# Designs tried in a protein design chat: VH-VL binders against Putative glutamine--fructose-6-phosphate aminotransferase [isomerizing]. Part 36

Target 1, 262 residues: Putative glutamine--fructose-6-phosphate aminotransferase [isomerizing], of Saccharomyces cerevisiae (a2p2r3)
Amino acid sequence: MCGIFGYCNFLIEKTRGEIIDTLIEGLQALEYKEYDSSGISIQGDELESLNIYKQTGKISSLKEEIDLYNLNKNLPFISHCGIAHTRRATHGGLRRANCHPHNSDPSNEFVVVHNGVITNFANLKALLMAKGYVFKSDTDTECIPKLYKHIYDTSIELGYNLDFHVLTNLVLKELEGSYGLLCTSSHFPDEVVAARKGSPLVIGVKGKTDMDVNFVEVEYLDQEEDYLKLNTQTKSSGNVLAAAPVKYNTCLRKSPPFVHNT
Short names: E, the ipSAE of ESMFold2; O, the ipSAE of OpenDDE; V2, 0.75 times the mean of E and O plus 0.25 times the DockQ between their complexes.

## First folded at step 14 (VH-VL; framework fv_becotatug)

Design P7 (at its last look DockQ between E and O 0.37; V2 from the best seeds 0.00; counts 0 for: pae E 2.4 > 2)
Fold by ESMFold2, look of step 14:
Structure P7 (fold): chain C 262 residues (1-262), chain A 122 residues (1-122), chain B 107 residues (1-107)
Amino acid sequence: as target 1 above (262 residues)
Amino acid sequence: QVQLQESGPGLVKPSETLSLTCTVSGFSLSSYSVHWVRQAPGKGLEWLGVIYTSGSTRYNTPFTSRLTISVDTSKNQFSLKLSSVTAADTAVYYCAREWIATGQGDYYFDYWGQGTLVTVSS
Amino acid sequence: EIVLTQSPDFQSVTPKEKVTITCRASQSIGNSLHWYQQKPDQSPKLLIKYASYSFSGIPSRFSGSGSGTDFTLTINSLEAEDAATYYCHQSDSWPLTFGQGTKLEIK
């Protein structure tokens, strides 16, 4: 079994150390004695930057990897979206290069964690390699963030300014197979996109202002059959374009909605 | 311009400690780890260890008891000390950098210093 | 520890000749293999990363291939300036290791 986990704080200050601890605790809630890799992605020190930390073995090995970098764990974030992954041990050699998250490029413009099988991976990889993308893993997942970047860069060259969820829909149209994924991007700070095909999604929301009925409810938007809405009592509009962070396959603590603080 | 420059004494007596400094410039120290690699005359390359600007290190197994790598970020300097040297430690010593700005690095070396020859002899 | 074995150890070649250098890993390393060129009395220079991806500014006559345990560096239409020792390097697991080197001489 694989587990993916996301954690978002919105307009409630959390330090980098608190964010890392929450992501690790989320993975530990998914951990089985048979897991053989783990990883997280969080914002880095540079403005609108993303970092990846991943390692084979138990989650304690991930903590040791993170400690190598002497991160400023007191760095505050008023809003932040982080993602994490852990994977069950299987037969065959495990390599650090195959751990999630996977990135689009050396600058981590798009970062993905994924469960499932992308059946057209070989064709996508060949296309992306011809476009100059460097693959460093054996995983099918690696094509996803690279495809994100290719489509994003093409849209910018053509003069478009796509929302993250619109970009995600374009990416998903090119994928064949099964997936549950979370994606973050330096181009869309404070956002995480979740998508699924053939797996349930659970979203937890918590905040001190949840009693305000004037805020817009958060919903996960994907393919029609696999979509869910956070609050159907508001009769959510089909024109929701400011998607909020969501999480997949686990319970998550979340900040109040963005709409009241923009 | 990116620069790594090794310095230290060219001659060291057996049983003493070899000490080298790698002075760096032209890049952010937080974005790179520094590796030490050596090459005996006429021989191939041997990886010795890596250091992060945090001071964290990892050493190649044969050297764990003799090797100390350190950093002084205020001086842009990385240091190597190899104790109890023998003639087998005669080599050109290189420092090299690995990009790590986005977390885990790729562990290949894009820039190398010019190298400094250290001879272990009476 | 992963041992990288290069073949040949030495090769004497003439300009415009196609040269193939191989590197075999003692266990699978995916594509986490890199190639360096070292000219006499010079520091190593990165040529190919991740088995097949040319590093910035490297002449197109250099190419790499392979995955798993068997890797190849190919130099098409050799130039006199390519006389050097070539090393493969694995980054899959600790400790990082290099092949023993392949020395090319131009005649």
Scores: ipSAE 0.550, ipTM 0.773, lowest interface PAE 2.4, mean pLDDT 80
Fold by OpenDDE, look of step 14:
Structure P7 (fold): chain C 262 residues (1-262), chain A 122 residues (1-122), chain B 107 residues (1-107)
Amino acid sequence: as target 1 above (262 residues)
Amino acid sequence: QVQLQESGPGLVKPSETLSLTCTVSGFSLSSYSVHWVRQAPGKGLEWLGVIYTSGSTRYNTPFTSRLTISVDTSKNQFSLKLSSVTAADTAVYYCAREWIATGQGDYYFDYWGQGTLVTVSS
Amino acid sequence: EIVLTQSPDFQSVTPKEKVTITCRASQSIGNSLHWYQQKPDQSPKLLIKYASYSFSGIPSRFSGSGSGTDFTLTINSLEAEDAATYYCHQSDSWPLTFGQGTKLEIK
């Protein structure tokens, strides 16, 4: 059993230290049984950079790992998205490389935490390896961020500038199995994508004022037509993964700022 | 320009303590972890230990009782002390910078010092 | 510790030839393998990071491949300046370890 946790502040200043603490506390709150590994991803010092910290053992070990680095914990962020994960080893051995988050490449262009099982991992891995991707871990999750990067790079090459939501939908169409996942990207600063199929996912929103937030916009992948057009165009170029139709439970977009109708 | 330079005595007597200093320029030791690696004459490379930006250290198991790595950020220097040396400790000692890989346990050395030969002899 | 075994230990080759050096890990290390070049009386120089990514400033004739336990460094067209000892290095697990080296001589 694994747990995923995401924390985003938007237009509210938070320090790096506060963000880290929040992510760690979130993981601690998920602890039902003893986990064997944990990790987080946060914004780096450079613009559009993502850092990953992960460690085997208890959450305290993750904290210790982070403390090995002299991070400026007082660095303020007006907007920031961080993701976190704790796991019991199901796929892959107990080694640091198998801990979440997983990345697309050494530059961490896409970073993913995942709760679930990707059943077509072997096929995806083979496909991605044929495209030149090299896998680091023994987990089924690692195909996800690499798939993000593959689709992203392909789209750019074809002259498409996809938003994070559309990109995510394209990725999800290729995934089989069950998942709760969070994804961040250096290409999409201050954004986080949350998606679920089978696995539970809870979203909480807190405003400066008592906002009657009664709903988070959840998008169901019913818009087959627009994505099919993209796939048909990419099929003609021979480089885009043919998306199998997968029934998705919920895709969440960044909710537009609540226009307080005064 | 990133530079690392090792310095210290080229000759140490058996049972004494080998002391080396690495002086860095072009980057801050508060931002980068740095390592010590040695190479016996005609042999391969052996990792000795690391000092992180926090000042925390990790040593290779054979050296845990004898090796101390420290840092002086004000001088842009970090040091190695290896106690109770024997002929087996004769080597070229390198300091190297770790690429900033945050937390993944992936460490490669993007810049190296020129190395300094230390001979253990009576 | 993870043991890295290189092959061959020594190779003598003619300029413009293709050279292949292999590194085998005692256990799976994913792509946490790096390649260094060390010329005589010089410090090691990073060539390839994470099995297949060329380091900045490295000539295109150098390439790396592999994952898991088997890795390869390839020099597509050998130059005289490529005479050196090449080392693989793993960063998957502590302690960090190196291969025994492959000495490449140019005829």
Scores: ipSAE 0.236, ipTM 0.705, lowest interface PAE 2.2, mean pLDDT 86
ESMFold2 (binder alone), look of step 14: mean pLDDT 90; pTM 0.935

Design P8 (at its last look DockQ between E and O 0.35; V2 from the best seeds 0.00; counts 0 for: pae E 5.1 > 2)
Fold by ESMFold2, look of step 14:
Structure P8 (fold): chain C 262 residues (1-262), chain A 120 residues (1-120), chain B 107 residues (1-107)
Amino acid sequence: as target 1 above (262 residues)
Amino acid sequence: QVQLQESGPGLVKPSETLSLTCTVSGFSLSSYSVHWVRQAPGKGLEWLGVIYTSGSTRYNTPFTSRLTISVDTSKNQFSLKLSSVTAADTAVYYCAREYWSGEDYYFDYWGQGTLVTVSS
Amino acid sequence: EIVLTQSPDFQSVTPKEKVTITCRASQSIGNSLHWYQQKPDQSPKLLIKYASYSFSGIPSRFSGSGSGTDFTLTINSLEAEDAATYYCHQSDSWPLTFGQGTKLEIK
């Protein structure tokens, strides 16, 4: 079983070191007995940049890989969305190129972690290769961020300015099979989209109640039973809420949730 | 414009330490890494190692006891030291730029190389 | 350590002929194999990345193929300037390794 984990802080300052630690702790909570890869993606030093750190083996190998870059761990982020992935040893391909996250391009315009099987992967790969995309891995996941970039670039050329969730819906329409995925993008900083089809996804929300704000039940992403628990979000008039147009659904193809754990 | 240039002594006596520098321009050392590769006369290419901005290194196994790679980001310079040299260390030494972070290990820009001869 | 074995070591070729060079890896490396050209007294130059993708500015007569353990560099309609030594290079696993080289010369 593959595990995906996302962490978002919204208008609450966290340092890069705190964000990395939270992502790694999230992976450790998902850790399986026999692991063959792990990875994370976080914002880089430059405005609207994304970095990927991934390695085969245990989480300790990922920590060693991150340390090679000598990151400024004290760099603060008022808002940030990071994503992470880990995989059991029973998957084929013990190569760094097959580790998640996967990117769209060398600039990491779109970065994805994914669980599941994209059954039309061969057709998507052929299309994207014809468009000039370079594939480095054997995994079906690699087509997802490249498809994001292809659709995004086409929309810009045609004069559209798509929201991230709208772009995501267009991408999901082209995918066949099962998936649970998280996507971040340099074009949509401080946002993460999540989508699910035939794969478990759990969302935890931690916040504070203030005046007429309803309580949101917190779910942890440390469960091993591979089942889905959904949080409900209640709108409160005049309070600090990120609006979500979708309520009470078990499929998030149209309005991907935010994922965080504090 | 990306440029790499190696410089060094040309001639080194056996058992001494070989010391080379690679001066780079057109890219930031904090954003990329530079590798060392050598080529003995009439022979193939051999990867020696790399250093990251963290100061961490990766060396090819035969060289782990003799090789030291360092970086001075204020001078845009990578340095290589190879101790206890023998005639087998006679080679053209290249520095080469890694295309994209530590996960893309093909070399898109190479220096012109510098020949180091080990003899008395 | 991944050993890359090239074939042939040497080939004498007439201009406009098709040339095929192979590289075999000691274990699967997916498509993490790259081809370099080195002319006499010059540094290596990248031709093909990730088995089959041409680097910027490389003539279309150069192509690459293969995955896993068996890889091929093909030069269709060889030109005189293609006389050089060709190396494969794997980036799948540390340490990074090169093939022993294939020298092409013009008859």
Scores: ipSAE 0.226, ipTM 0.632, lowest interface PAE 5.1, mean pLDDT 79
Fold by OpenDDE, look of step 14:
Structure P8 (fold): chain C 262 residues (1-262), chain A 120 residues (1-120), chain B 107 residues (1-107)
Amino acid sequence: as target 1 above (262 residues)
Amino acid sequence: QVQLQESGPGLVKPSETLSLTCTVSGFSLSSYSVHWVRQAPGKGLEWLGVIYTSGSTRYNTPFTSRLTISVDTSKNQFSLKLSSVTAADTAVYYCAREYWSGEDYYFDYWGQGTLVTVSS
Amino acid sequence: EIVLTQSPDFQSVTPKEKVTITCRASQSIGNSLHWYQQKPDQSPKLLIKYASYSFSGIPSRFSGSGSGTDFTLTINSLEAEDAATYYCHQSDSWPLTFGQGTKLEIK
């Protein structure tokens, strides 16, 4: 069993320290049982860079790990997206490499936290390895960020500049199983994508003022968008992973407004 | 340009303390963890320990009782002290910079090394 | 600790030949393996990071492959300047460890 937590501030200044604390507190709030590992991803010092911190053991071990690095915790961010994970080992042994978040490559172009099981992991892994990707962990999650990068790079090569949403949909079409996942990317600063199939996911939005909108728009992957057809037509070479139409139930459930029964 | 340079006595007597300093340039010790690695003559590489940007340290198990690594960020220097030396401690000592990727790391820059001979 | 075993220990090769060096880990380390080149009387230099990624400035003739326990450094066309000892290094687990080295001599 795993827990995932994301925190985004948009046009509200937060310090790195505050962001880290929020992510860690979020993980602590998810802690029902003893987890054996935890990790976070936050923006690095360089523009469009992502750092990953992860450690086996308790959340306190993660804190200690972060503290090994003299991070400027007072660094302000006007906008920032961070993701966090806590894990009870189901796939893979208790080693740091098996901790979330997982990355696409050494430059952390795509970073993912995942709760669930990717049932076609073996096939995806084989495909990605054939494309030159090298896996670090024994987890089924690691195929996800690598798949992101593969599809992203392929799209760029083909002359397409996909947004993070479309890219995510293409990735999700290739995934089988159950998942709650968050993904951040250096290619998409200040963005986070959230997706679920089977696993629950809750989104909360807080504004400076009372928000007129009390819902988050949820996209359901029911229809093959035309952009996928465009990618298949230009593929003279069979290299685009034919997305099997997987009915993705992305249910962003609006928590019913607490009807204050006055 | 990133540079590391080891300095210290080339000769140490048995049972004494080996003391080395690594001076760095082109980067800050507040931003990069740094390591000590040694190489006995004609032998392979042996990791000794690391000092992180926070000043925390980790030592290889055989050296935990004898090894101290410290840092002076104001001088762009970090040091190694190895106590109770024997002939087995004769080696070229290297300092190296760690590049951390968030998951693991490698040594992207190395000093030239300094030979320390333990002899009576 | 994780033991890295290289093969061969020594190889004498002719220029322009393909050279393959193997590193085997005592346990799975994913891709947390790096390759260094050490020329005589010089410090080690990073060649390959994370099993398969070339470090900046490294000639294209150098490549790395492998995952888990078995790794390979390949020099596609050996140059005279490639005479050196090559070390694999793991950063998966503490303590950090190195292979025993592979010495390449040019005929």
Scores: ipSAE 0.493, ipTM 0.787, lowest interface PAE 1.3, mean pLDDT 88
ESMFold2 (binder alone), look of step 14: mean pLDDT 90; pTM 0.927

## First folded at step 15 (VH-VL; framework fv_becotatug)

Design Q1 (from P3 with heavy chain F27G L29I V34W; at its last look DockQ between E and O 0.56; V2 from the best seeds 0.00; counts 0 for: pae O 2.5 > 2)
Fold by ESMFold2, look of step 15:
Order: C-alpha cells, then sequence, then structure tokens
Structure Q1 (fold): chain C 262 residues (1-262), chain A 124 residues (1-124), chain B 107 residues (1-107)
C-alpha cells in the first residue's frame, strides 16, 4: 500500500522547517505498518528550484537523510506546494532510485509522486528513451515526469505557454492504467496538480479561521478520467491545502469537469 | 570547456596533513558537486568524498575522521585535506565533477570531467 | 558497501575482435552502473552511464548491457587505441565504489 500526500500554503507564511514537518507528519499518519521507502519534494533556495529527498526504510531514515543537508529551516515561503510519498514493503531489493518522488530531468523541472500501475509504461519508456531521456529506476512512475517535460518542451518549441492543468490533461491522455498522482514543477511554483484514475484521492482545505470565506476551484479532466488542478484563492485569508487517501469534509468550490473538444 | 587541475605537494611526510587544491576553469564551481577519487600505484580507483553545492560533505567511511573537503568560490577552487597520513595514502589524487548539479539530493553520481591527477607520495 | 568484481583482470586481444568485460555487484544495483576507460598515464573517461547509455562522443563500438547484479561492457571491433584499463562504478549506494579494473592489451 502506497500513500501520497501534498501540502500547500497559499498567502500564509510557512518556513521550510514547518513545511518539511507537515509533509513528514502527513506521511506518519499513513504509517499503519512498517514502510520501506519515503520521499518528499520542496522548493530549494532559488526561486523556481525543486529539491527531492528520498530514502529506503522507515520515515526516520528519511528524516536523517534530510538532516545531512543542514537546510536553512527558517527560510520563509508565503506560498509553497510540497509533495510526499511513502509505501509499504512487498518485495525485497528496494533501492533509493525506485523511491518517489521521480523527476523529469537533472534540473527537476517536473516532480511526481504516484500510486497505481501505468500499463503502457514500456511503450512510453521506449518513446522517451528515443527522445534522449535517461531512465534511472525500475518504476513505471518515472515515465510520468519525463512525459510532462517532453510535452512541455514541445509546447514551448511550438510557441505555446500552457497552463499547468492544460499540460496535465495532455499528459494524462497518454497514460493507460490506474493512478493517483501529484505533480509539482519549477515552471509552476505555486501550483500542484492532482489526478486520479482508479485510485482514491481526498482533498482537505483549511482556512486561517472558520469565519473567513475560502475558495478553491477544482477542475476535472473528463467524467471517466479525473484530475484536479488546485488553484487556491482566498477572499481575506490564505488557506492550506493537503491531500491524503482519507476523506475530509471540505468547503470547496468546484468547476464543472473539463470537456475535451474532439 | 570545463577543466580541472589538481595542485599541491608531491611529497608529504608520515603523520602530516596532505593538502590538495583543484582549480576549476571554464565553469563556476558553485554550480556543481565535486568529488575526490584516488588511485594507489598499480591499483584501482577509490572514492574519497564529495562536496555539494550547499557546502555539505559526505566522506567514504575510512576517511570520516581524517578528511576535510572545502570550497573557495572566490578562487573557483575546492580542496582536500587528509590528516595523519601514512604510506597507505600514497596515490594519484583526482578531482572530478559530478555530472549534473541538483541542489538537494543528487541522482547523478557519475563523473563527466576529471583532473589530470597528481601523485602524492607519503614517505620520510 | 557494494563490492564490484570485474572479469577478467587482464586480457590480451587481437585488433578487430569482439571484447567482453563483465562486472558483478554483490547486491542488486538496478542499472546504476557506469563504465570508465583509463588509458596509461591518463585520467579516467566516462564511456557508459546507467549500464547501457553511451556518453556523448563515445564511439559506437562501445556498448553496455545488464541490470541487477550482472553487467557487460562490449567492444564490438577492438581498435589499437582501446588498449586501456576499464572500470565499472556503482552509484546505487554509499559509499560509491569501483571494480578492480580490467586491463586490455593488444597482441
Amino acid sequence: as target 1 above (262 residues)
Amino acid sequence: QVQLQESGPGLVKPSETLSLTCTVSGGSISSYSWHWVRQAPGKGLEWLGVIYTSGSTRYNTPFTSRLTISVDTSKNQFSLKLSSVTAADTAVYYCAREYWTQTGQSDYYYFDYWGQGTLVTVSS
Amino acid sequence: EIVLTQSPDFQSVTPKEKVTITCRASQSIGNSLHWYQQKPDQSPKLLIKYASYSFSGIPSRFSGSGSGTDFTLTINSLEAEDAATYYCHQSDSWPLTFGQGTKLEIK
């Protein structure tokens, strides 16, 4: 069993230390039994940079690995989107290269955590290898961020400037199988996209106070294939959005599903 | 194009500190992670340690108490200090560049540029 | 620590022949295995990354294969300039380690 978790603060200042702690606590809430890997992705020191920290073993091993980097935990972020992943051991030979998150490229332009099975991963991998992408893991997940980057780069070459949710829709159209995924990108630093097909996904929204009106627009790709773009807006106060496999009561505004024009 | 050049004394006495500098040209030292690797005469390669862009270091286990790697961005150099040397530390010392820089945990621990190497002999 | 064992330690080879060098890891390392060439009195040069991906500018006669614990570097038609020592290198786990080397000489 795998768990994915996302944490967003929007117009509510959080330090790097607070963000890391929240992501770790989110993973620990999923620690029903021993886990064999975990990882997180957060912004780096430079604007629009993304860092990945991942490790085999228990969540405590991930915390030890993060501590080796002696990060500036006081660095403030008025808005930030982070993602995290953990999974239970089912087979031996777990390697750090197979831990989530997975990246698109050395610059971490797109970073993904994923649950599920991408049934056409062999075809996608062959296509992406022919395009020059170097695969470093045994996981089907690695195709997803690389596909994001391929489609993104192609769109820029053709003169487009896609929204993250539009880019995500194009990526999802190429995926077969089941998935729950979260994606962040250095190109879209205040955004996280969430998508699901045959996997559970829950979105929680918390405002600064219950007296404030909080607005979150949720968009779906199609009625058979769902994805979410989290465009967090607040009326008078910021809110923090987190995703977990458990369901919460939320005060969400929802847009109608996105309908493809064929 | 990026070039790496090791420099330092070729002869070091036992129990003293071996000190080497790698000068980087054709690129910024602060944009990459940098490694030290050594090769005893007629032997294979041994990884010593790395300094990341953050300034954090990681050392091979036998060297954790004796090895210091540091960077001087103003001179575009990074350095190796190995204390309490013995004859077993006689080797050619190479500096090497990790392929692509990631500011967090790296996935690319292979080396695309190497220095020419410098022989350091430990003897009285 | 992951031990990489190369075979053979030494091989004398006739030009234009196919050469195969193997590297065995003490545990599975996926494809996190890289090959370097070191000519006499020179520094190592990267040939193959991630078991099978040729590095930029490497002649097509060099190829790599394998995953898990068993890896192979192949030189399809040996040239005289290929006389060198070849090292495998794993990047799966700390500390980073190298094989003991395989020295190729021209008959």
Scores: ipSAE 0.561, ipTM 0.779, lowest interface PAE 2.2, mean pLDDT 81
Fold by OpenDDE, look of step 15:
Parts: sequence; structure tokens; C-alpha cells
Structure Q1 (fold): chain C 262 residues (1-262), chain A 124 residues (1-124), chain B 107 residues (1-107)
Amino acid sequence: as target 1 above (262 residues)
Amino acid sequence: QVQLQESGPGLVKPSETLSLTCTVSGGSISSYSWHWVRQAPGKGLEWLGVIYTSGSTRYNTPFTSRLTISVDTSKNQFSLKLSSVTAADTAVYYCAREYWTQTGQSDYYYFDYWGQGTLVTVSS
Amino acid sequence: EIVLTQSPDFQSVTPKEKVTITCRASQSIGNSLHWYQQKPDQSPKLLIKYASYSFSGIPSRFSGSGSGTDFTLTINSLEAEDAATYYCHQSDSWPLTFGQGTKLEIK
């Protein structure tokens, strides 16, 4: 059993230390049994950079891991998205490599935490390995960020600049199984994608002041929309993937300030 | 391209402290973890210890009481001090970079760059 | 500590032959095994990372396989320049450890 937790602050300044603490506290709040590994992903020092810290053991071990780095914990962020994960080693061994988050590449272009099972992992792994991706873990989750990168890079090569939502839909179309998923990317600063199939996921929104709404929009799979018509020759004629993207994920983005009806 | 170069005395007397420095060029020392590995003549490789970007260290158990690894970011160097040396400490000492960065590349624990090594002989 | 045991300790082979070196871990390390080549009077050079992935610039004749406790380095067609000592290395657990080495001589 795994727990995932995401924390985003928008237009509310938080220090790196506060963000880390919040993520860790979030994980602790999810804990009903003893977990044997945990990890977080936070923004790096650069806007288009993501850091990953993960370790086996108790949450204290994760903290120790983070402390091995020379992080400025007082660095302020006006906006930031972080994701966190804790697990019991039921799938894959108790290894640091099996801890979430998982990344797409050494540059952490895509970072994912996942609760669930990707049943077509073997096929995806084979495909991605053939493309040169290095798999380091025994987890099925590892294919997800790599798939993000693959689809992203392919889209770029074809002359498309996909938003995180469309990209996510394309990724999710290729995934089979069950998942609660959070994804962040250096390509999409201050955004986090949340998706679920089978696994539960709860989203909370809190404003500095009372908000008119306290929910986020959720998109469901029932709407088949052609989000991407990719043609090797022209942008208009064909889908790069066999199936049309479907709206069934939610992206949390920097939102315009809520016009509070004073 | 990242380059590592070990420097220090090639001869140390028994009971004295062996001091070596690894100078890193072509990259920032603050971005990676750095290791010392030694090789006795005609023997295999022995891991000594690591220093992280925070300055935290981890030593191999046999050396915990004698080994100190430090970093000088201003000089882009990290160093090794091994106290109370004996003939058993005679070895080629290598510094190496681990592909473990401040960005949390925690899954990339291999040595991608090595120094040329420096022979240290412990003799009276 | 995790003990890595290589086999054989020594091998003498002719050029163009296939060579296989094995490394066995005392416990499962997943794929956290790396292979290094060390030529005489040189520093170790990374060949294979995470059991089966070739490092940049490494000739295709080098390959790695295995997971868990049993790993193999294969050189498909030996070149004279491949005369070296090969070491497996685990990064799964502290302390970091190396195999005892396999010395490869080319006839």
C-alpha cells in the first residue's frame, strides 16, 4: 500500500523548508501503518528544475537523506508544486531505487508518484528500453515518467508543443491498470497533474481568504476529444498515437486570482 | 569534461597522517558526491568514504576512526586525511565522482569519473 | 556488507573470442551492479551501469546482464586492448563494495 501527497502554493510565499515540512507532514497524515520508504520531489534552485529525495526506512530517514544535500531551506517560493510518496515494499524490494518519486531521466524532466499497478508495465518497459531509457527500479511506476518524456519528445520532434494536460492524456491512454498519480515536470513549472483510475485521490483547495468555491474541476473519460492531430507533414491530419486523447485527468495550475466578490 | 586529479605526498611514515587532495576541473564540486577509493598493490578496489554536497560524510567501517573527508568549494577540491597509517595503508588512492547530485539523482550511484590515482607508500 | 564474488579470477583468451565474467552478490541488489575496466597503471573506467546499460563511449562488444544476485559481463569479440582487470561494483547498500576483480589476458 502506498500513499501519495501533493502540495502546491500559488501566490503565497513559502520557503523550501516549509514546503518540505508540509510534504512530509502530509505523508505522515496518510500513515495508518508503518511505511518502509518515502520520497519527495520539489523545485530545484532553478525554475525549470526538479529535485528528488527518497529513502528507505522511516520518515526520519527521508529527512536525513534531504539533509545530505546542501539545500537552502530558506529559499522562498511564491509558487511551487511538490509531490510526495510513501510505501510499503509490496511491489519490488525494499530498495532506494524502488522508492517514489520516479523520474524520466537524470534531468528529472518528468517526476511521478504513483499508487496503483500498471499492468502493461512489461510492454511499456520494453518499448522504452528500446528507446534508450534506463530502468533502475523494480517498480511498474518507473515507466510512467519515461513515457511522459517519450511522448513529449516525440511531440516536439513533430513540431507540436503540447500542454501538460494533453500530454498527460496521451500518457494515460497508454497506461493500463489502476492508479492514483501525481506528475510534475520541469517543462511545466508550477503545474501538477493529478489523475486517478480506481485508486482514490482527494484534492483540497484553500485560499488566503474564503473562496467562493472550494473545489477544482474534474474531467472524466467520457469525452473523447481529439486533442492532438499530428501529421508528419502537417499539423492537421493525423494522431501521433493510435487513440484520441481523452479528458480524464485534472491539472492544477497557477490560477488567476480569485475575484472575491468583496 | 570533468577531470579529477589526486595530489599529495607519495611517502608517509608510519603513525603519521596521510593527506591527499583531489582537484576537480570541468565541473562544480558542489553538485555531486565525491568518493575516495584505494587499491593496494596487486589487490582490488576498496571504498573508503564519501562526502556529499552538504559536507556530510560517510566512511567505510574500518576507517571511521581514522578517516576524514572534507571539501573546499572555493578551490573546487576535496580531501582525504587518514591518520595513524601503517604499511597496510600503502595503496594507490583514487578520487571519484558519483553521479549523485544535489538535485537528488539518488538512483545513479556509479562512479563515472576517476582520478588517475596517486601512490602513497607508508614506510619508515 | 554485500560481498561480490567474481569468476574467474583470471582468464587467458585469444583475440576475437567471447569472454564471460560473472559476479555474484551475497544478497539481492536488484540491478545496482556496475562494471569497471582497469588497465595496467590506469584508473578504473566505467563500462556498464545498472547491470545491463552500457556507459557512454563503450564499445558494443561489451554487454552486461543479470539481476538480483547473479550478473554477467560479456565481451563478444575480444580485442587486444581489452586486456585488463574487470571489477563489479554494487551501489545498493552501504558500504559500497567491489568484486575481487577478474584479470583478463590476451594471448
Scores: ipSAE 0.239, ipTM 0.706, lowest interface PAE 2.5, mean pLDDT 86
ESMFold2 (binder alone), look of step 15: mean pLDDT 90; pTM 0.918

